# VH-VL binders against LIM domain-containing protein F (limF), part 18

Target 1, 197 residues: LIM domain-containing protein F (limF), of Dictyostelium discoideum (Social amoeba) (q86i44)
Amino acid sequence: MSGQNILKCKKCQLEITNKIITNHNSDTFHEQCFVCKLCSTPISDPYFTDKETGDFYCAKCEVIRNDQSKPLRESLGFCSLCYKYFRQNEDILTIDLERYHIGCLKCTICKKGINNEKYYREKMTSKLSNYCCEDCFEKVDKCNGCNSMTLGQTLLAMGKNYHANCFKCFKCSEIIKPNSPYSINKQTNTPSCQKCN
Key: E = the ipSAE of ESMFold2; O = the ipSAE of OpenDDE; V2 = 0.75 times the mean of E and O plus 0.25 times the DockQ between their complexes.

## First folded at step 8 (VH-VL; framework fv_pozelimab)

Design x06 (from v01 with heavy chain Y53W; at its last look DockQ between E and O 0.18; V2 from the best seeds 0.00; counts 0 for: pae E 5.5 > 2, placed apart)
Fold by ESMFold2, look of step 8:
Structure x06 (fold): chain C 197 residues (1-197), chain A 118 residues (1-118), chain B 107 residues (1-107)
Amino acid sequence: as target 1 above (197 residues)
Amino acid sequence: QVQLQESGPGLVKPSETLSLTCTVSGGSIDDYYWTWIRQPPGKGLEWIGRIYWSGSTNYNPSLKSRATISVDTSKNQFSLKLSSVTAADTAVYYCARAYDLGYYFDYWGQGTLVTVSS
Amino acid sequence: AIQMTQSPSSLSASVGDRVTITCRASQGIDNDLGWYQQKPGKAPKLLIYAASTLQSGVPSRFAGRGSGTDFTLTISSLQPEDFATYYCLQDYDYPLTFGQGTKVEIK
């Protein structure tokens, strides 16, 4: 196929066409292929490789992986945010099948730990959510696109607050990015992107 | 500056309930783990248990049938009750703040001696 | 429960000496270990957390090392104010447990 000038990821053996990550041996990787298996942080020295799977582990997670009591602690599970194994008889907050220490999830506004019976959630992605305690919920701005609370970064558009992904062209439903031009239908108060204008 | 102060009776009769309160000043009780630790005279430290400000508790199994830790966020206080005490419960009792997930104790009260005797 | 064994139970040393205290866990505890100093009549004071991280305001002559089961606290140049009893604490799993203490006496 292509000559020796194609850069291939040492982990997956596929061509690297974008960002190139290089280790201490001058091996090359995709950015997504050179991350810690447990915590997904980018790998830097020192790191460890599981010889049977090829997975990489940062120094912190290698300690977790090699704990002599690891099989027992693995059955208890670990927090999806801090990656520390749960202690026995610990109260666990479960959201969308992910488990957390109660104290790891904090209100975005006041930074207090989330009460498992009195919280509000802003789902940003399948893996990322923001949380709000009951007291702060009454103070939080609402998105004018979906009418849900806005806890993370927001877009101010048409004098109103929106989630970044909730400011969409009325005609084509494509997201109108921050600082992108758009038109306003004054009779319906609806935005149109440049292409639908 | 966060300060913790234990209060309660210094003398408790055998078989009765030891009751202590820790008052937190210079900071809010919210968003931390709050801990009771004791030290019998001339001996080492023993972790009794802890409470997260929202009510979640964990206890030393050696005391779990007798110990109750509670929090009153409106008074910025947390408390220990230890039932059915004996002379073996004579100790200096400390309250402490546990930073992070309850891993280490960065602020301690001065301690209060509780003696169990008739 | 995870047992924490300190060595020695006591020691005597001169000002300026290098002092090493050891703490051994009955099972792996990663780096979930703290060191505390207690002077007579006073509450314990946090020196080291996460096995090796120096608490704010603690002199740099204190150093913690170790992971897994074997940990040390080193005082590189003992000072008169370092007369105290030192405790390790594992915070890996409940119940949290202290070592039995090491009393450091200035010779």
Scores: ipSAE 0.116, ipTM 0.573, lowest interface PAE 5.5, mean pLDDT 83
Fold by OpenDDE, look of step 8:
Structure x06 (fold): chain C 197 residues (1-197), chain A 118 residues (1-118), chain B 107 residues (1-107)
Amino acid sequence: as target 1 above (197 residues)
Amino acid sequence: QVQLQESGPGLVKPSETLSLTCTVSGGSIDDYYWTWIRQPPGKGLEWIGRIYWSGSTNYNPSLKSRATISVDTSKNQFSLKLSSVTAADTAVYYCARAYDLGYYFDYWGQGTLVTVSS
Amino acid sequence: AIQMTQSPSSLSASVGDRVTITCRASQGIDNDLGWYQQKPGKAPKLLIYAASTLQSGVPSRFAGRGSGTDFTLTISSLQPEDFATYYCLQDYDYPLTFGQGTKVEIK
């Protein structure tokens, strides 16, 4: 199994004894607890948190929520982060051909606004990214696989954080999926997939 | 629980500058929009403007030339200055938290009456 | 600026009555409309946002409907504490603009 840490799930407050999911706020969850409120599917980046309830929403469901009864706003476009349509005179920031509300583009760590200043971005599987300001960059944990910053959802294994695609078998270099079994070599502290065990 | 409280002089002379401060307690001023709204006696509500905690502002065009909204994150406060006031600026002034990108106001101050009189 | 017109400006009703207030926008605003309640000497209170979403803690007797240009606030059974002035607010475009208000008085 994955690394052993005595961690509690932020949602259910119970100890996590199996797979550990870590969100943008460094909170830890059971795999079954970090799910979308609407569709109940496991959350992956990008995801959204309701500020009042603390509920999580996947990108698909967030778009659905924001798109309801907004036919006149479609022509104005929507924010690449929050998926809400822009208002007619909305202040918009454009980065790499993507448009954002001024209030949406923030450092994941310190929450300071990103205003086309020097920043780092963690690209998601889509065009969406997490952002980190220069001041916080040195403080951000790095992926043990690729040595780049980890801002979004990560896999915690062997006491280290990994991007999902960066947790690989030491023997065959294949990606070990979060729900896949693997073994740990105690001497080298390296993971091995089930095929290479 | 978030609470807002307006403070400032209740009387201002014509042509002078109205200055109000809203103190936020029970929560951080960070990550929200903050708004000023006024209501003349016996009349309706008028949106004055808003500020994001990072400093971005938007004003009602009717007041843009005279209104200045600022934020002090260190004090957990934001302020309104309205220059060249006239009797028409006599109103109860409210500060409010604007939720959901500044689209609706979920927390309000109690309001403070500002009278413009010689 | 988008103009919001409420109707009626005032109405008299009794406890238990069904009350309906309308708000019309000068142009389409999708569902970007909120409803506020204001009692004398008090700040407005958010009742409904996004045209039909009830704010947390607001009684279910309040209901918002509509999209585009025509919106309604309904109180299914008027309670003593509901006598107040009600305002609609559009947030479709800046500047944000309120309706002129509807005063609900005791008959």
Scores: ipSAE 0.479, ipTM 0.772, lowest interface PAE 1.2, mean pLDDT 87
ESMFold2 (binder alone), look of step 8: mean pLDDT 92; pTM 0.942

## First folded at step 10 (VH-VL; framework fv_pozelimab)

Design y01 (from x04 with heavy chain Y53W; at its last look DockQ between E and O 0.26; V2 from the best seeds 0.00; counts 0 for: pae E 7.9 > 2)
Fold by OpenDDE, look of step 10:
Structure y01 (fold): chain C 197 residues (1-197), chain A 118 residues (1-118), chain B 107 residues (1-107)
Amino acid sequence: as target 1 above (197 residues)
Amino acid sequence: QVQLQESGPGLVKPSETLSLTCTVSGGSIDDYYWTWIRQPPGKGLEWIGRIYWSGSTNYNPSLKSRATISVDTSKNQFSLKLSSVTAADTAVYYCARADYLGYYFDYWGQGTLVTVSS
Amino acid sequence: AIQMTQSPSSLSASVGDRVTITCRASQGIDNDLGWYQQKPGKAPKLLIYAASTLQSGVPSRFAGRGSGTDFTLTISSLQPEDFATYYCLQDYDYPLTFGQGTKVEIK
């Protein structure tokens, strides 16, 4: 009987008689042995191996494991505004999946803290946003382009405020960049870019 | 310049409620944490609790069941109530302003002595 | 609660001396430590926060050092106005807790 090379599982060291899983290192495993240590799900790429224990972790569980290994401050996360780590039992405000120190999130207009009550958000190009409380919202100027509030940097044109991306050519709808030449239709009071002039 | 001033009775009977008010002048209560700290005669400092101007509070667990801190933004004041007082509650009580994160105290009242006695 | 232990409880020193006060936390508190000075009959005064940041208006002879569990306040050259009781305060976790204090007395 020709010595059939018995394949052994790298994890349990037992013979594999059923389905063989082969990893990128050419190691062979039982299907039930090549699973995530945390969630017991079959491993697929990408996966991670603990160097000390030899245990496998799926991508999702690896993230969890990494978080668990972080110092306490790091594990608590950080404020989306000031980027300081949260402390234990610190007052945290969560808005739109972002977390803030309660003392960090303020109305852009009146500078009062936002307390997770009714508020308005102006999205910026960066991950940073400006917030406006309900009291100030009615007093805030609206973009003539999108009719949403203007809290940050705006373009003043034709006596009206615009978000940078909201100041567009009336004819071709292309964004007119700040300090770019444009013409104004005197009858309609609309801007036209240089290309459309 | 921000100034804090404690006010309230200097004498409280056992089992009664100690009530103090801190009046803030020279600045708004808005945007800061406000804190009460006490010091028994000849002893160290004990943090009682804090309140953010919006009303969020945190208390020392040793006093949580008895302590209530409130804020009145319209009066630019915040207050401490301590119920069921005993002689152990005799102390100089300080109000203080913390930074916007509540970490350190940069302005203090002068303190007010409250004696618990029958 | 995190316990803060100061050492010494008291010390005698002369004007011009270098004075060092230590504060030890019962657990790691990173750099979340403040130092306060209190004179008799007065409220405490903030000297240092974040372990080593000098509060505005505080003389440069005051210095804070340390991280984790061991912290020090140093007065490089003691002045007459520096005779007082000093307290450390941790703000790593609630409740905030003070050290028992260190009284700096005139020799």
Scores: ipSAE 0.522, ipTM 0.802, lowest interface PAE 1.1, mean pLDDT 90
Fold by ESMFold2, look of step 10:
Structure y01 (fold): chain C 197 residues (1-197), chain A 118 residues (1-118), chain B 107 residues (1-107)
Amino acid sequence: as target 1 above (197 residues)
Amino acid sequence: QVQLQESGPGLVKPSETLSLTCTVSGGSIDDYYWTWIRQPPGKGLEWIGRIYWSGSTNYNPSLKSRATISVDTSKNQFSLKLSSVTAADTAVYYCARADYLGYYFDYWGQGTLVTVSS
Amino acid sequence: AIQMTQSPSSLSASVGDRVTITCRASQGIDNDLGWYQQKPGKAPKLLIYAASTLQSGVPSRFAGRGSGTDFTLTISSLQPEDFATYYCLQDYDYPLTFGQGTKVEIK
């Protein structure tokens, strides 16, 4: 009389065969179904649900969605960090089509705002970046592959620092993973993966 | 401990320019919004405008562009100029610090009374 | 500009009373509201920001509630040092605007 129940995504009602995301009520979801509708970030508490569509919103996007002055304020846009609509005549910092209040982004090292100074960006993932002001950039180690800063996880190879994605086989340009074996051409001081040796 | 102190003349003639300076001590002017607020005698509070420490400004449109706020980071000071004053500009003037979005006024100066009269 | 209307304009209460001050915005302002206390001859003092968050060092007898257009400040047990004028401030959009104030007198 015991039965197995196929795990179904609470959002879309389809079977979950891969990674299972669980909320505080033990409801289960596909990873792609448990994201904020407005900003696409993964949902964490607190969050809100639109009862008619079933869409989820993070706390900051809920503020944006429920503003009674929304028609005017939507035309002004919102900050990609704090998700408050911009005020009239607000100063806006734009980085790669993302918009921020001038003081919302800060140097990862010294925590000063990224505003009128030259800055450097280290894109870690599609949603995560490190930023560095010019003064701190002078002090941080650089990748020997791309000459950009290394604030995240580094790979030490041939006695030098690299981003994980910047240490590549000289012959085929494929990434040589951490702790993977490689050969060095001693005349040219270049690495080769096992396949190209 | 951050402290703010207003300074400037307490009496200004009509049509002249009111000039005030706020000196910040016990902390840096960097990374904050700096604000001027006034209160006519016996009346409520009116937000004049603010400056982000890097120089960007916003003003109350009710002052008809008569207000100019500036910052001098090397002196740890910010200032207000209000041109073409009338008796309606008589008030206690406060400087205040706000957080990175210019909202929460957590430190205030003691206020300085400026009287506009002949 | 967003108008902020406080009520009452003044009140008189005894030590130990529960008092409530109301602030209404002319449009929705989410939770972008602060409460300030001003004693005679002094600068205003921040009590509450984001509608309900107590500023550091503010006694727990002060509580803020509300969102949207209707907000309240409650003093759960009025103390002699609470004699002051109280202002709400919307920080939703420029120009930032204060309510007209509520004077609280203690007998």
Scores: ipSAE 0.013, ipTM 0.531, lowest interface PAE 7.9, mean pLDDT 82
ESMFold2 (binder alone), look of step 10: mean pLDDT 92; pTM 0.942

Design y02 (from x04 with heavy chain Y100W; at its last look DockQ between E and O 0.37; V2 from the best seeds 0.00; counts 0 for: pae E 5.6 > 2)
Fold by OpenDDE, look of step 10:
Structure y02 (fold): chain C 197 residues (1-197), chain A 118 residues (1-118), chain B 107 residues (1-107)
Amino acid sequence: as target 1 above (197 residues)
Amino acid sequence: QVQLQESGPGLVKPSETLSLTCTVSGGSIDDYYWTWIRQPPGKGLEWIGRIYYSGSTNYNPSLKSRATISVDTSKNQFSLKLSSVTAADTAVYYCARADWLGYYFDYWGQGTLVTVSS
Amino acid sequence: AIQMTQSPSSLSASVGDRVTITCRASQGIDNDLGWYQQKPGKAPKLLIYAASTLQSGVPSRFAGRGSGTDFTLTISSLQPEDFATYYCLQDYDYPLTFGQGTKVEIK
């Protein structure tokens, strides 16, 4: 959807006048800018960002990149988080039918390892999820929209935290995009999009 | 800064069990792999085994039947037991922290000499 | 177990010299190799991991190269503090195994 407000692409820093792509960090992109560097396919979660170049890589291409330096390594599958291939006799954690290096899966809050004990999962748009240990769960803020925990990037509005897709117009139920104008009903403390104002 | 310190008897009799403890300070054992490595006098390094805080272990096959590594997260310690020792087990024993995948050792204890003698 | 063979076992060099140590694996190990420095009476110190990645705080005169079976550690200009024994370590498969070591001595 084209935003009515001036938004800039995080990748190219130019104004977005057409379709806006918003990632899990609430960064906005041109649809042509949010593509994999290797295959040029539009990016979907999970994806990886090169810290030096800022280039994006889809999960498939990231696996390829990881494998390029391991030509002799036998493929035993790969970690759902880092997408590195497992080595023989590595310690692997299986959670929700996904496999992880035990050193990879950590609580989003306290950064301690998840040990297949009691945990909470914040499901993302894809298979990528944030995890929270039992000790941290009670301390984590809940989304005012869906009442589930907020571990990743959230939108703060009206003094409350929202998942990006949970901040919706009270009147039409459409998602209010980050940095989009909205009005607040002072009586009900609910947001309304610009179209419904 | 993470620090490791080995402790235990410096002398063990043949056929007895060698027991060492590594105390970790400046960081929690709730992450990374923890490893034991030994070095006989004037010789090279030998990897003994490792443990994750969850209790998962890997051992050198040459020592697997005799070596036991354990972790006590409440004390921020991990330990090595080596049973049925002989003179061949005389060495400086090091505890070390491995990286988050358990491949390389970035922090080491100073090492402790254990001599097996009657 | 994978065997790691270092060469030479010992070498003599002077300050300022270029020093090269080799490590050969009995089989392919991709880039799963680390280099450690050990001084007398001290614990080993990590220099390089993943064959060529320099550990934080290690001087740039140290460089690791290689993949597969043949690896090298190079000291571009030997410094007085570099006289020590160096070990390679493979982490390709268990058990982890070290090379026999290379002692760098003063000429």
Scores: ipSAE 0.483, ipTM 0.780, lowest interface PAE 1.2, mean pLDDT 89
Fold by ESMFold2, look of step 10:
Structure y02 (fold): chain C 197 residues (1-197), chain A 118 residues (1-118), chain B 107 residues (1-107)
Amino acid sequence: as target 1 above (197 residues)
Amino acid sequence: QVQLQESGPGLVKPSETLSLTCTVSGGSIDDYYWTWIRQPPGKGLEWIGRIYYSGSTNYNPSLKSRATISVDTSKNQFSLKLSSVTAADTAVYYCARADWLGYYFDYWGQGTLVTVSS
Amino acid sequence: AIQMTQSPSSLSASVGDRVTITCRASQGIDNDLGWYQQKPGKAPKLLIYAASTLQSGVPSRFAGRGSGTDFTLTISSLQPEDFATYYCLQDYDYPLTFGQGTKVEIK
């Protein structure tokens, strides 16, 4: 690997020379540094970070860490959005194998609860997503690369909206990162990355 | 800004159905959870149940067989019906709003006394 | 259902006194507890949620503490307008349940 692009672990600040773990924010970690503090399993979405220690917790262990004195409540499960345990006899909305309090999952645009099976989701962070009800989906901007909704962070390129990972070089199909230089073939109106130019 | 107002008959005969309506103004019924709570004269508070605007309900088990909470989004209202009332159901009835992060009641109606008597 | 027991049932205090009201749950309820103030002829008013977080507009003389089963509401310097009955409420599980109340009288 090039000495000018040495990757450093965001958790420990030391060089990563072997397996590289990347979260959805493009931060990089050692495999052993991106694990749950309590159970040591590899971190996947959703996860939580203790702001004071920098430790990571998986969703299950975050609830345990906050509610250790609630064994009955733990057995009922928890909401995938707010991560509070369900109460007994509570109606549960299940969408894509995720469980929610009724009314907890709301359309990002109109703020009404999403109560049917149909919704559109765009992940923002390890535990935050944009959701869009069917009615609002027809009215939102779409990515000019993939035609899915663009409620979260986007880039404006060639006068159009794109997801950060959907603006790609026409020649090599590699992602053109935000603020990276690129050229435009004016005859075909297609972008090219630095390497293909 | 948000105001809740209970309405309905103040006197109900035993064995009949108590029926109350809460009108929400200054906000949409679609935004929160809507709750009924009662307080017998000189006594403590009892949670009756709650409803989300889409129709999802939870009831106090002590009243589940007799209580029905419903919502009318077109009128920005929700209601309570309590069947087969007795003198023990005499109370001040409150409607209240709860935010989603908890079931803490940040806005209350002024309450309406319902007396069950012959 | 989770039983909420308040103590004392009633107390008398002078203006300026520190007043402490306790609430005990029959099982652990984490911090899922609120405190409400009710003046005669009025609906209850939310003071504190999540055991210790003051509701907007509530004077700083009110403080909540506790976690698990034992909780307190403290009024650090009692004012004439604090004459009221105080209730705790658990929202850990259904049915939601209130304590039986504590009446605070200004003597």
Scores: ipSAE 0.052, ipTM 0.564, lowest interface PAE 5.6, mean pLDDT 82
ESMFold2 (binder alone), look of step 10: mean pLDDT 92; pTM 0.943

Design y03 (from x04 with heavy chain L101F; at its last look DockQ between E and O 0.36; V2 from the best seeds 0.00; counts 0 for: pae E 7.0 > 2)
Fold by OpenDDE, look of step 10:
Structure y03 (fold): chain C 197 residues (1-197), chain A 118 residues (1-118), chain B 107 residues (1-107)
Amino acid sequence: as target 1 above (197 residues)
Amino acid sequence: QVQLQESGPGLVKPSETLSLTCTVSGGSIDDYYWTWIRQPPGKGLEWIGRIYYSGSTNYNPSLKSRATISVDTSKNQFSLKLSSVTAADTAVYYCARADYFGYYFDYWGQGTLVTVSS
Amino acid sequence: AIQMTQSPSSLSASVGDRVTITCRASQGIDNDLGWYQQKPGKAPKLLIYAASTLQSGVPSRFAGRGSGTDFTLTISSLQPEDFATYYCLQDYDYPLTFGQGTKVEIK
């Protein structure tokens, strides 16, 4: 559906008159512009940007790119975060059956490395996970919907933070999308979607 | 900004152990690799080894049997011990910080000359 | 260990000259190469990493190129402060190894 606001695509610099794709940097793109350079598939997290060309690559294709000139490193596997193959004798951290460079796995809050067994994980819809160290966990806000840790993008509503999929209509339990209209019951302080208003 | 400073004896006798300490200031040892590099007088650079703040180490095979690198996070220091030294170990010794992958050295100490002589 | 060979070992140049230093690896090292500058009595200074990425604060007259086995450091217009010894460093595999150095002298 065409957006009400005229925005420019960060990739092609043309106006977006149809569906708007917004990335984590709040940059806006045409649907056809936010695709992987290699496979032409719509981009989802995590994705990579070539700094020289500005091209986007999906995680799968990024692995392929990394593999093209590194046959000796293929046998060592790759980091679940940066998707670079491990070098020989690199320090590797294994968390939840995923392997990371020790420099890659950081607390989302304090940006210190996760190097101990005491950590918390927030699983995102894109299969990307945010991690929080033990020291930061109690300081992190919890989702008012699911009461779990909020590390990534959240929706602020009624003075409380929600995961995107956790902000639901109290009446019909349907997810209220960001920037969608909703009403608030003043007595119960619960949201209701437009259909239930 | 981060600063590194080498300290230790400038003279060591043959067969003894060379011991140096690098003190880091202006930043935490956390999150980086810390490296020792040496340079004999008038010669090139030789990578000795590195340590992560968690204690993980890598050494140059040429020195592995003699070199020990350690870290003390409480003191914000890391150290080098080189055993059984000979005249060939006479060099300026540098400590350096590497990026979180341990590949590139962005901060260096000023270096300290260690002479092995009887 | 991977051997890094620099050429030339030394060169003489004048201010304003274009200077090119080459580093060759004994095997393919992708883009895992750094360039360092060292002045007499001083510690080396990082100029370029990942073969072509300029370190923050380094003048744009410095440029790194290459991949695989052959790499170049170019100074587009030599300045008085650029007279020094330059080293390449491979970080493709352990142990990390330096080139033997290239001394850039005043003509």
Scores: ipSAE 0.025, ipTM 0.613, lowest interface PAE 5.1, mean pLDDT 86
Fold by ESMFold2, look of step 10:
Structure y03 (fold): chain C 197 residues (1-197), chain A 118 residues (1-118), chain B 107 residues (1-107)
Amino acid sequence: as target 1 above (197 residues)
Amino acid sequence: QVQLQESGPGLVKPSETLSLTCTVSGGSIDDYYWTWIRQPPGKGLEWIGRIYYSGSTNYNPSLKSRATISVDTSKNQFSLKLSSVTAADTAVYYCARADYFGYYFDYWGQGTLVTVSS
Amino acid sequence: AIQMTQSPSSLSASVGDRVTITCRASQGIDNDLGWYQQKPGKAPKLLIYAASTLQSGVPSRFAGRGSGTDFTLTISSLQPEDFATYYCLQDYDYPLTFGQGTKVEIK
């Protein structure tokens, strides 16, 4: 027989002709088929599979799906990353109102776990952040506008790093977009937008 | 390939302190849970306790007053000290690595028999 | 502490048999259960974690099922290398606790 190796989606068994999603077992899926059954978000590790239905569940929804009673451990809460309940007397890392196992949250730079030491956060989305331990924060480039770390998209302006939304006119505080003209006050080393010239 | 190796005295006198070291090779001790488990001869497995590489510990309450687990990341080692031992502490002692989420033990040492007798 | 009770304590079986070992938790532990195989003079070996997920390199004849309090390990066609003692372990809460073991012997 003639033909190429046709990629089939393991979930729906149909040919994949567009974007291909691959899991840790090298199985292939349509983008729309490799999503959590309960919340429809794209699957990332860790995830769970119902052997009987083939449905996938993200870690958060696996906890929801498996809730059959209210055990004593449930009252201790669960990790915001892996969604497993905390063990009794476990050290817990709290960031804002979110709680994590001490070993689940990693420094984006050195990949060591974030622990009860000082940490820094660069929020990318409502559900996704970069984190940085104190040691790495001391060595990473900082935004000259807000003095937080610059692991995401950056702008180089006046020889310094800025977040795209942190390079602002000194006079009016409006964002100076990339490639927009601006003036520099040489005495204070501060930028001014065209409107404030 | 990650390998774990227990080391320490095979014979300890009653009332003294049992001291074991687990040396990690072929990988870093950083960012894992490191565990001690023991098995008395002909009996089942007993979890002693664990340490996260940064120093956070949890112990079996039955051993908490006598057990201390520590980690030395510069030597790629972690250790167990068990004080005031008796014949009941005679066992094969294993060190093990938990998955970096702490769910299960994927690498084990070969085990070392420690006998407590006079 | 959460008590883990395995049954049977031992069993005799022939090559090719289907073997089922059960593990019961004294309270709900979700799917926080692992299965370990131990041969004499050797360290335990992880077979299954999260109740039903096979560790890499473990033959597909091993299967784990269950959630909550009742769990099973099944060997669909027993092989000579499968004669060993099997332990379940809950990792739901501290202290982590093993079942007492199930010895699978050749008949």
Scores: ipSAE 0.027, ipTM 0.552, lowest interface PAE 7.0, mean pLDDT 82
ESMFold2 (binder alone), look of step 10: mean pLDDT 92; pTM 0.943

